VH-VL binders against L-rhamnose mutarotase (rhaM). Designs and how they scored, part 18

Target 1, 108 residues: L-rhamnose mutarotase (rhaM), of Ligilactobacillus salivarius (q1wre3)
Amino acid sequence: MTVRLGQIMHVNPNYYDEYEKRHSDLPVKFPEMKKALKEAGAHNYSIYLDKKTGTLFAYLEVDDMDKYKAIAEMDACKEWWAYMAPLMDTNPDKSPVTFDLPEVFHLD
Key: E = the ipSAE of ESMFold2; O = the ipSAE of OpenDDE; V2 = 0.75 times the mean of E and O plus 0.25 times the DockQ between their complexes.

## First folded at step 6 (VH-VL; framework fv_bebtelovimab)

Design c1 (from b22 with light chain T31Y; at its last look DockQ between E and O 0.65; V2 from the best seeds 0.00; counts 0 for: pae E 11.8 > 2)
Fold by OpenDDE, look of step 6:
Structure c1 (fold): chain C 108 residues (1-108), chain A 122 residues (1-122), chain B 109 residues (1-109)
Amino acid sequence: as target 1 above (108 residues)
Amino acid sequence: QITLKESGPTLVKPTQTLTLTCTFSGFSLSTWGMGVGWLRQPPGKALEWLALIYWDDDKRYSPSLKSRLTISKDTSKNQVVLKMTNIDPVDTATYYCAHRRGYSYGYAFDIWGQGTLVTVSS
Amino acid sequence: QSALTQPASVSGSPGQSITISCTATSSDVGYYNYVSWYQQHPGKAPKLMIFDVSNRPSGISNRFSGSKSGNTASLTISGLQAEDEADYYCSSYAGSDTVFGGGTKLTVL
């Protein structure tokens, strides 16, 4: 079953452009990360930035949550997190501080 | 197998500083992702998180108690120390240290020490 | 007063299923991202039963399950047994702070 995720993150105000730029590196420099996301059935993955507050809103759909969660254990993911860590709020393990949002509305 | 054990005084006078030591085995605080936290539980009351230290010396404190708490580690001894200043009878509680994992474990405390009862009294 | 609110007590008969709720306020616990559940018997240390909302550690009975909807997480215990009688605490991690619920006393009738 497909799961819809809404997430909040935060990016440093000094790195708004860099944050966008580095996501362009994901398929090129981190192909294993992209592959893993695709294998987990991640799709319609979009991230929006409120430049006034530094708030990121991410939306994605995932077909296999177990595979999705397993991505965190991959070296490719850890490398990606390390790559992005200087730009944003992170946990001690460099994973981005992420807050899951409740879905209050959906229209197919 | 991970084990943790709390040690320190079981009786402390008000205004003194409480020093507790957590001695652990089965893991190292030099290992990426590892953390050790302190929690407490007053008799008949709920659990309360106090502080946490990670492998890279990142330290986190309860907002309400931050000014009174200092957490540190000695990786070579597999020990974590918690200091709490200006102790008051209200701080009487069983104090626990616990192991924490990272993202994959939802940052839960998966293994706990047996706890040590600390009584604050004049 | 707790950032996470649990019912003070719940009860059930052997073989029944019971659910313990844990409700967070966004102002106190953020977005209630990572939820854990702990079981505590009298005079014993807490034991992790559920992490990351719905995952069981190795060795934990599949009678224990977790879920979350909105700002309310739930622990469900099926096939209730006498040994399940204990206090249960929910916990949440929100990037920097860890908070606990007030605890729920589960009585097996």
Scores: ipSAE 0.448, ipTM 0.866, lowest interface PAE 1.1, mean pLDDT 94
Fold by ESMFold2, look of step 6:
Structure c1 (fold): chain C 108 residues (1-108), chain A 122 residues (1-122), chain B 109 residues (1-109)
Amino acid sequence: as target 1 above (108 residues)
Amino acid sequence: QITLKESGPTLVKPTQTLTLTCTFSGFSLSTWGMGVGWLRQPPGKALEWLALIYWDDDKRYSPSLKSRLTISKDTSKNQVVLKMTNIDPVDTATYYCAHRRGYSYGYAFDIWGQGTLVTVSS
Amino acid sequence: QSALTQPASVSGSPGQSITISCTATSSDVGYYNYVSWYQQHPGKAPKLMIFDVSNRPSGISNRFSGSKSGNTASLTISGLQAEDEADYYCSSYAGSDTVFGGGTKLTVL
């Protein structure tokens, strides 16, 4: 069952360019993250930034939510979070503060 | 198996500082993502969150009580301590410490101590 | 008042289903992401029944289920049993603090 996810996060306004650069590093510096996302069936994954507010909007589709949620327990994910944490609002475990949004419209 | 137990005085006088100790086993507060929280429940009333401390010593406090609360840990003793200043009869409650899970449990309090009743004399 | 509103009480007969609501009184989106539910029997510590909106910890009966819609989370208990009579609290975490609902007393008639 493919789940569609919409999420909001926030990046510090002083770090927009660094956010984009570090995020582009994910497939190269954190290959285990790319592999885990693919194994969970994550696809159509886009992150949009509103530079007026620092709001990040993420959309992705996930085929296996259990595998997707399990990514959070990987050492590679914790390293990825620590790598990104200086740039954005984070929880005490360095994960991004994330707000899941309800889907209000879908067209095949 | 995770266990937590609260200890401290059961009867205190107004204006004193309440010190409560949470002694736990089955996990380490040096482990990534681990946290311990303090909560309370006045007799016949709802649960109220007071404070949290995490493995990296990050601390969070209830906004309405922040000026009265101090949380600290001693990882080598598996202990978390809560201090609450200027105690008043309205602070009479059962006090709980609880294990705080990280992202994979939605940051829920998954295991709670038995609680300790603290009565503030009038 | 708590930022999460629950009905003060609900009741049902054995074998029936009931739903307990938990509505955020603020429009803050974060109060809908990390919802948990706790059961508390008289004189006992709370027990985690549901985390992350809809997940059950190991050992929790599948009679307990959670969901959310808009700014309201729900706990549904199917096949009510006498032992389900307890207080139920919702809670949410939004990164900055943790809030609890006021609690709901469930009476099994």
Scores: ipSAE 0.005, ipTM 0.658, lowest interface PAE 11.8, mean pLDDT 88
ESMFold2 (binder alone), look of step 6: mean pLDDT 89; pTM 0.926

Design c2 (from b22 with heavy chain S104R; at its last look DockQ between E and O 0.05; V2 from the best seeds 0.00; counts 0 for: pae E 15.5 > 2, off the site)
Fold by OpenDDE, look of step 6:
Structure c2 (fold): chain C 108 residues (1-108), chain A 122 residues (1-122), chain B 109 residues (1-109)
Amino acid sequence: as target 1 above (108 residues)
Amino acid sequence: QITLKESGPTLVKPTQTLTLTCTFSGFSLSTWGMGVGWLRQPPGKALEWLALIYWDDDKRYSPSLKSRLTISKDTSKNQVVLKMTNIDPVDTATYYCAHRRGYRYGYAFDIWGQGTLVTVSS
Amino acid sequence: QSALTQPASVSGSPGQSITISCTATSSDVGTYNYVSWYQQHPGKAPKLMIFDVSNRPSGISNRFSGSKSGNTASLTISGLQAEDEADYYCSSYAGSDTVFGGGTKLTVL
């Protein structure tokens, strides 16, 4: 069953462009990360930035939440987090501070 | 299998510094994402988080007790030490150390020591 | 006073289902993020029962389940058994802090 996720993160105001740029590196420099996301059935993955506040809004759909969650244990994911950590608010393990949002509306 | 064990004095006088040691096995604090935390529980009261140290020496403290707490690690000995200054009878509690995992486990304390009762009395 | 509020006590008969609530009093406490539940029997260390709102560690009975709605997380115990009688604590991690609820005493009648 497909799960829809809405998430809030925060990026440093000094790194808006860099944040966007580094995501272009994901498929090239972190192919295992991309592969893992695809294998988890992640799709329609989009991140929006409010440049006024540094607020990131991420939306994605996941077909296999167990595989999705397992990505966090991958070296590729840890490397990706380390790569992005200087740009944004992170937890101690360098994963981005993420707030899950409740879905209040959906239209197929 | 992960195990943790608390050690230190069980009786401390007011104004002294309490030093507790957590000795663990089954994991290493050199491993990415690993953490060890200290918690306490006064008799008949709720759990309270005190401090946490991670593999990269990142340290976190309870805001209310930060000025009194120092946490450190010796990775080679698999030990974490907590120091609490200016001890008071109100600090009488069972003190626990616990293993903490990262994002995958929701930063929960998944394995706990048995705890050690520390009594503060003149 | 606590950032997380739990009922002081709940009770149920064997075989029944009970729910313990955990409500965040501040937006800084992430009931939207990482909520854990711990079981504690008298004289014993806490035991992790639920992490990340609704996940069970290996070895934890499927009678224990977690959920959240709004600022309230819930622990549900189905098929209540005598051994379930214990104190239950919710916890949340937010940024740099870890907080606990005041605990709930569960009595099995």
Scores: ipSAE 0.457, ipTM 0.862, lowest interface PAE 1.0, mean pLDDT 94
Fold by ESMFold2, look of step 6:
Structure c2 (fold): chain C 108 residues (1-108), chain A 122 residues (1-122), chain B 109 residues (1-109)
Amino acid sequence: as target 1 above (108 residues)
Amino acid sequence: QITLKESGPTLVKPTQTLTLTCTFSGFSLSTWGMGVGWLRQPPGKALEWLALIYWDDDKRYSPSLKSRLTISKDTSKNQVVLKMTNIDPVDTATYYCAHRRGYRYGYAFDIWGQGTLVTVSS
Amino acid sequence: QSALTQPASVSGSPGQSITISCTATSSDVGTYNYVSWYQQHPGKAPKLMIFDVSNRPSGISNRFSGSKSGNTASLTISGLQAEDEADYYCSSYAGSDTVFGGGTKLTVL
């Protein structure tokens, strides 16, 4: 069953351009991340930036939430987090500080 | 228009280090997402990827050959250099450098040099 | 053995359509993704014909099309012409950076 996810994160305003640059590296430098996302059925994955505040809004759809959650245990994911961590707010394990948002409207 | 050209020795002796230079035009390796790779093709055989360097100096190497390869760039000269140590007759091949624009081109090499044949003497 | 298997040769007559297959045969950890196709005439460098399974670079004829089903990618050439006679290679990302198939020689009869 496809699950729609909405999330917010924060990037340091001094690093907006670097955030975009490094994020573009994911499919090339971290190909196991792209593979794992595809295997979980992740699609329509977009991240939007509000440059006034540094707020990032992510939307994605996931077909297999168990596989998606398992990504956090991968060494490749921890390397990806460490790669992005200098640019944004992170938890002690370097994962992004992420706030899940409830869906309040959907139209097919 | 993107062009690439390989240069270096055409005949090398076993145990030497092969140094190949890719000189390119029509793009800058300082531009986001740009990369240059090296590949080879032994006579009558399949293509083999060797190494890749990106605009941000990230470097990738074929796992089977990583211990023998060093890739570097000189962005101001529009050059990429590949060094391969401990050359052996099995390394006889046509060597190509190729342009790569990044992930939105599906990891493809979109423009290739004409290639240079390197023969390892016996 | 290469992780990507192509037939050694295929043939067709002018005006016909032919299809060249590229099948991932390795069960290794990698995922078969991002398929590209290259054309290589004798003595020449490879030329990118298709990237990301089905996309054509600028300047490539729409007679060339790509698709993928399961673990098999396909290059289809319609309206076959004498100039299409060449070697064709598939490539993909499969847990290493890039792998190539063994190549297919296309003969136009």
Scores: ipSAE 0.005, ipTM 0.558, lowest interface PAE 15.5, mean pLDDT 85
ESMFold2 (binder alone), look of step 6: mean pLDDT 89; pTM 0.926

Design c3 (from b22 with heavy chain S104K, light chain T31G; at its last look DockQ between E and O 0.07; V2 from the best seeds 0.00; counts 0 for: pae E 10.9 > 2, placed apart)
Fold by ESMFold2, look of step 6:
Parts: C-alpha cells; sequence; structure tokens
Structure c3 (fold): chain C 108 residues (1-108), chain A 122 residues (1-122), chain B 109 residues (1-109)
C-alpha cells in the first residue's frame, strides 16, 4: 500500500543554488540511488524551497516502505548524504535532519 | 601503492600561464569515488587548497582563485593538469597534487606527491 | 584568517602528552564531522594522521588521537618523541570543499 510522506528539512541559505545543482546530479552521479528509489516505488517526489527561511518541504509517495527504509544502509546513500551534508542541517551520521509531517488532507 | 608526482617549470615570469602536471599510479581516475586535488604552500606559509577533479569529471575550485584556474584529466595517461593564468610573484610556492577517496576517508587527502617549487621572478 | 584557527605553536617534553586545537569560525566546519589532521616535517609533503575527526589511516600510531567538542577539534599526541617535531594542520571538507587551518609548530623540548 502506497504511503504518502510529507517532510521538512533545512538548507543553509548561502547554498540554495548549490543545493539545487547537487540535487539535480542525483540521477546521473548516483544512479544506484535513483534505482533504489524506483525499486521502492518512490514517485511524485518533489522538494520545495522557501528561500526566506531555508525551509525545504518534500512530498513523495512510496509503495514499499521496507525497501525505502533499506536505502539508508546503502553505500551509495551514505555517499549521497556526505555529498549534500555541507549544505544543510545533518545528524551525526550525515543524514539530513528531517521532520515528518502528519497528513491533514488528501483529495484523489 | 598509490604514488603521485608533480612536474612543470621551476621558474616562471609574471603574467605567464603556469601549467603543472600530476602523474600518478596505483589507482585509476575512472574508479568511482576517486579524485585528485592540487594544493600549494608559499614559503613559510600555510597550506592552501586550489582545485580538485573527480572520476566523473566533476571539478571544484578555490573560490578566491577560480577565475585563474583550470583543472583537467587524461585518465588513460594517469595524469591531471592544473593551469593557473596571470602568474604573480605572490604565487611563488611549493605545489602538491594529492589523492582523495570519498566519504570513507572523510574527503581527506590521504596520499600526496613530493611537491614542486615554482618561483615567480620579481 | 582561515575559517579554522590553530595556535601558532605548542611545545612539550619527551614522553608528555600535548593537544593542538582547531576551532571553526563558522558552523559549516563544526557541523560536518569531516575534520582531518596532517603532519608536515620541514621540506616534506604533508602526511594524513587523522580523518573524520578521530579515525586513523592504516599504519598511523595510536599515540595520535582526535576528538571534537562543539566547534573545536583537537589532535592529541601522547608519549611525545623527537620525531613528532613538525607542523600540524587541521582541515575540513565544508561548503566550498576543503579549508585548512593556519598550522601549529610543535617543538619537542
Amino acid sequence: as target 1 above (108 residues)
Amino acid sequence: QITLKESGPTLVKPTQTLTLTCTFSGFSLSTWGMGVGWLRQPPGKALEWLALIYWDDDKRYSPSLKSRLTISKDTSKNQVVLKMTNIDPVDTATYYCAHRRGYKYGYAFDIWGQGTLVTVSS
Amino acid sequence: QSALTQPASVSGSPGQSITISCTATSSDVGGYNYVSWYQQHPGKAPKLMIFDVSNRPSGISNRFSGSKSGNTASLTISGLQAEDEADYYCSSYAGSDTVFGGGTKLTVL
């Protein structure tokens, strides 16, 4: 069953353009990440930036949450995190600090 | 065993373009995650990072020098080349190339060449 | 001034332990856990001693250890030996790539 995810992260305001550039590199430079997301059934994946605050909000849909969660253990994911980490708030393992949001409305 | 060696002119006149070549062995720059960087150290001064090139041809430059620097590679010859334009006496330094292996080494430069001193005439 | 501040010099006697500090002037360096330390003897290339704050490359003595607290990373050298006399540089992978501290001259008395 498809799960809809809403999330907030934060980017350093000095690096908005670099964030977008590096994120656009994901399908080409990190092809194993693209493949893993596709295999988990991740789709409708969008990230929006509020440039006034550095707030990123993401929406995605995931068909297989076990496969999605397993991505965190991949070497390619750890490299992706390290690639992005200088631009944003991260945990000690370099993963992005992420705040999950409850869904309050949905219309098919 | 990874080795790197810098080569190029030892004496350069102001306004010329400095071309330095890093020749390496013990790794391939076609291998995922591999990079080669250039650094320098003026006599009696601190180390300064200049540029970096990765296996996928991604290039990074020191922000203060990026208008003067060009880095390139020839993977088949195991070479990386740095060009620095409009040389000035303040660019007198020992220049190093160094190997870099991704996140597993914290993006540190783990193996360095011996360095080559470049003197810019006054 | 570099974004990483080190003391210009430090000294100690053989057998003593000493600590060299590396303090970030911005949160970018302190928040990314990519601090490394290099040893450089006169006339020689730098040698990587510590990466990722506290990890030693293969073949580096346990006498060298690294740590971080807040925005300050530290290199500790225990059991000082005459050959430890050298310049020590910290560095970090940050938003623009790599930045180095100004270096610390270690003198073994």
Scores: ipSAE 0.007, ipTM 0.674, lowest interface PAE 10.9, mean pLDDT 88
Fold by OpenDDE, look of step 6:
Structure c3 (fold): chain C 108 residues (1-108), chain A 122 residues (1-122), chain B 109 residues (1-109)
Amino acid sequence: as target 1 above (108 residues)
Amino acid sequence: QITLKESGPTLVKPTQTLTLTCTFSGFSLSTWGMGVGWLRQPPGKALEWLALIYWDDDKRYSPSLKSRLTISKDTSKNQVVLKMTNIDPVDTATYYCAHRRGYKYGYAFDIWGQGTLVTVSS
Amino acid sequence: QSALTQPASVSGSPGQSITISCTATSSDVGGYNYVSWYQQHPGKAPKLMIFDVSNRPSGISNRFSGSKSGNTASLTISGLQAEDEADYYCSSYAGSDTVFGGGTKLTVL
């Protein structure tokens, strides 16, 4: 079944434009990452930025959560994390610090 | 198979520095995402996290004990060392080292050493 | 004092299902998405039972399950057995810090 995810992350104030720019690199420079996301059934993936606070809000839908979670094990994902790490708050393994949000409303 | 083992003095006097060594196998601290942490547990009390070191030499410390703790690694020997200064009887506890993975395992300590009891007494 | 609060003790009879709660009591626990549970028998090292809220490591019985709602994570043990009697600790990774609950003593009656 499809799972809807809402996530909060943070980007450094000096890198708002770079953050957006580098996401445009994802399909081109990290095609395996994109492929993996698609294979996991990730869709309607959007990230919003509050430039006042550096807060990122990500929304995505995933059909296969096991495949989605397995993406973290891929070298392509690690490379993507390393690529993005200078721009945002990260965990020690360079994955972005992410806060999962509870869904409090949905309308089909 | 991952294994960890703690070694060091089991009896320490107050004000001295406690040095504990964690010797591990089954993984390398040169591998991306790998970490080794130290935890302790006073007799009959709860677990407490002390420090953590990652493959890239990133070090994390308990906020309350940071000033007293130093963690280091020797990747070639598969060892992690913890030093705690100004030891006090309140630091009497079983000390554990444990393996930590990254995102995949939710940053949990998935494998633990058997622990070593350190008693602080004059 | 602890950033995570657990009940001091819980009990159940063999075959029953019990739940241990773990509630974040500090807003500084930003990494509460990464909740783990550990089982500890007397005189033994802790054993990882649940990671990332609801995932079981290989070899862990499916009688153990984890969940989270709001600021409270829960460990549920179904089909309670005598060997389940132990202390259980919840933990959370918070980026720069790792915190543990105070532990819960589970008694099997």
Scores: ipSAE 0.471, ipTM 0.862, lowest interface PAE 0.9, mean pLDDT 94
ESMFold2 (binder alone), look of step 6: mean pLDDT 89; pTM 0.927

Design c4 (from b22 with heavy chain S104K, light chain T31Y S96D; at its last look DockQ between E and O 0.07; V2 from the best seeds 0.00; counts 0 for: pae E 6.2 > 2, placed apart)
Fold by OpenDDE, look of step 6:
Structure c4 (fold): chain C 108 residues (1-108), chain A 122 residues (1-122), chain B 109 residues (1-109)
Amino acid sequence: as target 1 above (108 residues)
Amino acid sequence: QITLKESGPTLVKPTQTLTLTCTFSGFSLSTWGMGVGWLRQPPGKALEWLALIYWDDDKRYSPSLKSRLTISKDTSKNQVVLKMTNIDPVDTATYYCAHRRGYKYGYAFDIWGQGTLVTVSS
Amino acid sequence: QSALTQPASVSGSPGQSITISCTATSSDVGYYNYVSWYQQHPGKAPKLMIFDVSNRPSGISNRFSGSKSGNTASLTISGLQAEDEADYYCSSYAGDDTVFGGGTKLTVL
């Protein structure tokens, strides 16, 4: 069963371009992270930026939520978080402060 | 045991290009996560970061000095080179190269060279 | 002028505890996620004392500790010793930029 996730995060207004650039680095610098996402069945993963507020909206679909949740425990993910932490609002463990959004509409 | 040592001219004339070389040991810039940065400190003044290069040739520069700086590496020689164009007396400072292990040490510079004083004078 | 603001000087007597503050502005530094502290004796290269706000590298005395609240990071030195007399710099990494404070001269009375 595929689960659709919507998330809100925040990036520093000084580093919009760097945020985009570093995501381009993900498959190259963090191949294990990409692999883990793919193995969890993550797809249609997109992040949108509101440059007026620094608000990030992330949307993704996940086929295996157990595997997806397990990614957070991987060293690869923690390294990715550490890589992105300089740019955005994070928790003490360097994970991005994330607000899960309820899905209020969907059309296939 | 990580060590770094700066080398280059100690006296430079204004408008010239300063070239400094950092020779290091105890680590390799072919190793994931490794980085080497350049910093400087004018006499009696605060530290200032200049540039950084990572194992994958990713380069970072001080925003205010970016247009004047070029950093490069020779992994086979364990060397990092910094070039700074259009040198001015205000650039007189002790220049340091330092090792950086990005994620593990919170992007801090954990090991420093002894520094080399560069004086800019006509 | 500095993206990170430190007091110009602090002083303490041997055995005392002192604290050096480092305050960042969001406009200059961005997110204040990675804070480091460096000790520098006259004529010597800086030495890393604290990284990632509160972590000590191996070999660093436990008399040195770091913390952060809001946009202010703090370096605390307990059991002050004569050898602690030096300049101390805070640093922060945000985005692709590394910044340093103006430095604090610590005098041991």
Scores: ipSAE 0.539, ipTM 0.887, lowest interface PAE 1.2, mean pLDDT 94
Fold by ESMFold2, look of step 8:
Structure c4 (fold): chain C 108 residues (1-108), chain A 122 residues (1-122), chain B 109 residues (1-109)
Amino acid sequence: as target 1 above (108 residues)
Amino acid sequence: QITLKESGPTLVKPTQTLTLTCTFSGFSLSTWGMGVGWLRQPPGKALEWLALIYWDDDKRYSPSLKSRLTISKDTSKNQVVLKMTNIDPVDTATYYCAHRRGYKYGYAFDIWGQGTLVTVSS
Amino acid sequence: QSALTQPASVSGSPGQSITISCTATSSDVGYYNYVSWYQQHPGKAPKLMIFDVSNRPSGISNRFSGSKSGNTASLTISGLQAEDEADYYCSSYAGDDTVFGGGTKLTVL
């Protein structure tokens, strides 16, 4: 069943423009990532940037959480993480440091 | 075995455009994740990165030199070309081209050409 | 001026261990994610010794090791040999591109 995800990440303020550019590269450079997200039923995926703090707010909806979680095991995902890592806070495995946000309100 | 070799003029006059060609073997720039970069080293000085081109034609330039540099590739010839405009005596250096495999390999240049000395005079 | 600071020179005797430091001059994220080390003998092209902080390419002696603590990376050479006498450069990915340190001359006494 569909799960709504809200997340916070952080980007280096010197690289806001490069962050946006590299994210627009995802469908072209990392087509297996786009395909995997679609197969997990990811949709309404938006990332917002607060330029005062470098805070990124992500929202997405996912129909199959098992498929979504499996994306982290893909070679393509590890390449995507390594591509983005110089611009933002990352864990040792280069994945973004991500803070999950609880949903406190929803209106259909 | 990956090999790279730089070619171009060894003596250039100020204001001219320097054109350097990197010819390589042992990999293809059509292969996902492959890249070729250009670097230089003035005599007795530190290494300096100049430019990089990837298999998908993504191009990166040193911010301080970006207005003077153009990088391009010909994947059918296994060549990468660097052009640097408005050459000045401070551009005298050994120029290297080098291979970069992919982002998860640490953004490192793993195989280098032997280098070519370019002297700017007059 | 470099965003990565290395000592100008270090020295050691054969058989000893030495460490070369590489310190980022900015606390910006990104400088800590990737560090590489290159060895360069006079008149020769640089050779990759360490990538991604601590990984050795195939064919590189295990006498060479890398580590990082905070914004400082280190290259350690154990069992120092005469052929280790060379210039050593650290590099890091700074957001768009590779940044090099100023280099360290290693002298084997």
Scores: ipSAE 0.090, ipTM 0.758, lowest interface PAE 6.2, mean pLDDT 88
ESMFold2, look of step 6: ipSAE 0.006; ipTM 0.706
ESMFold2 (binder alone), look of step 6: mean pLDDT 89; pTM 0.924
ESMFold2 (binder alone), look of step 8: mean pLDDT 88; pTM 0.925
OpenDDE, look of step 8: ipSAE 0.182; ipTM 0.791

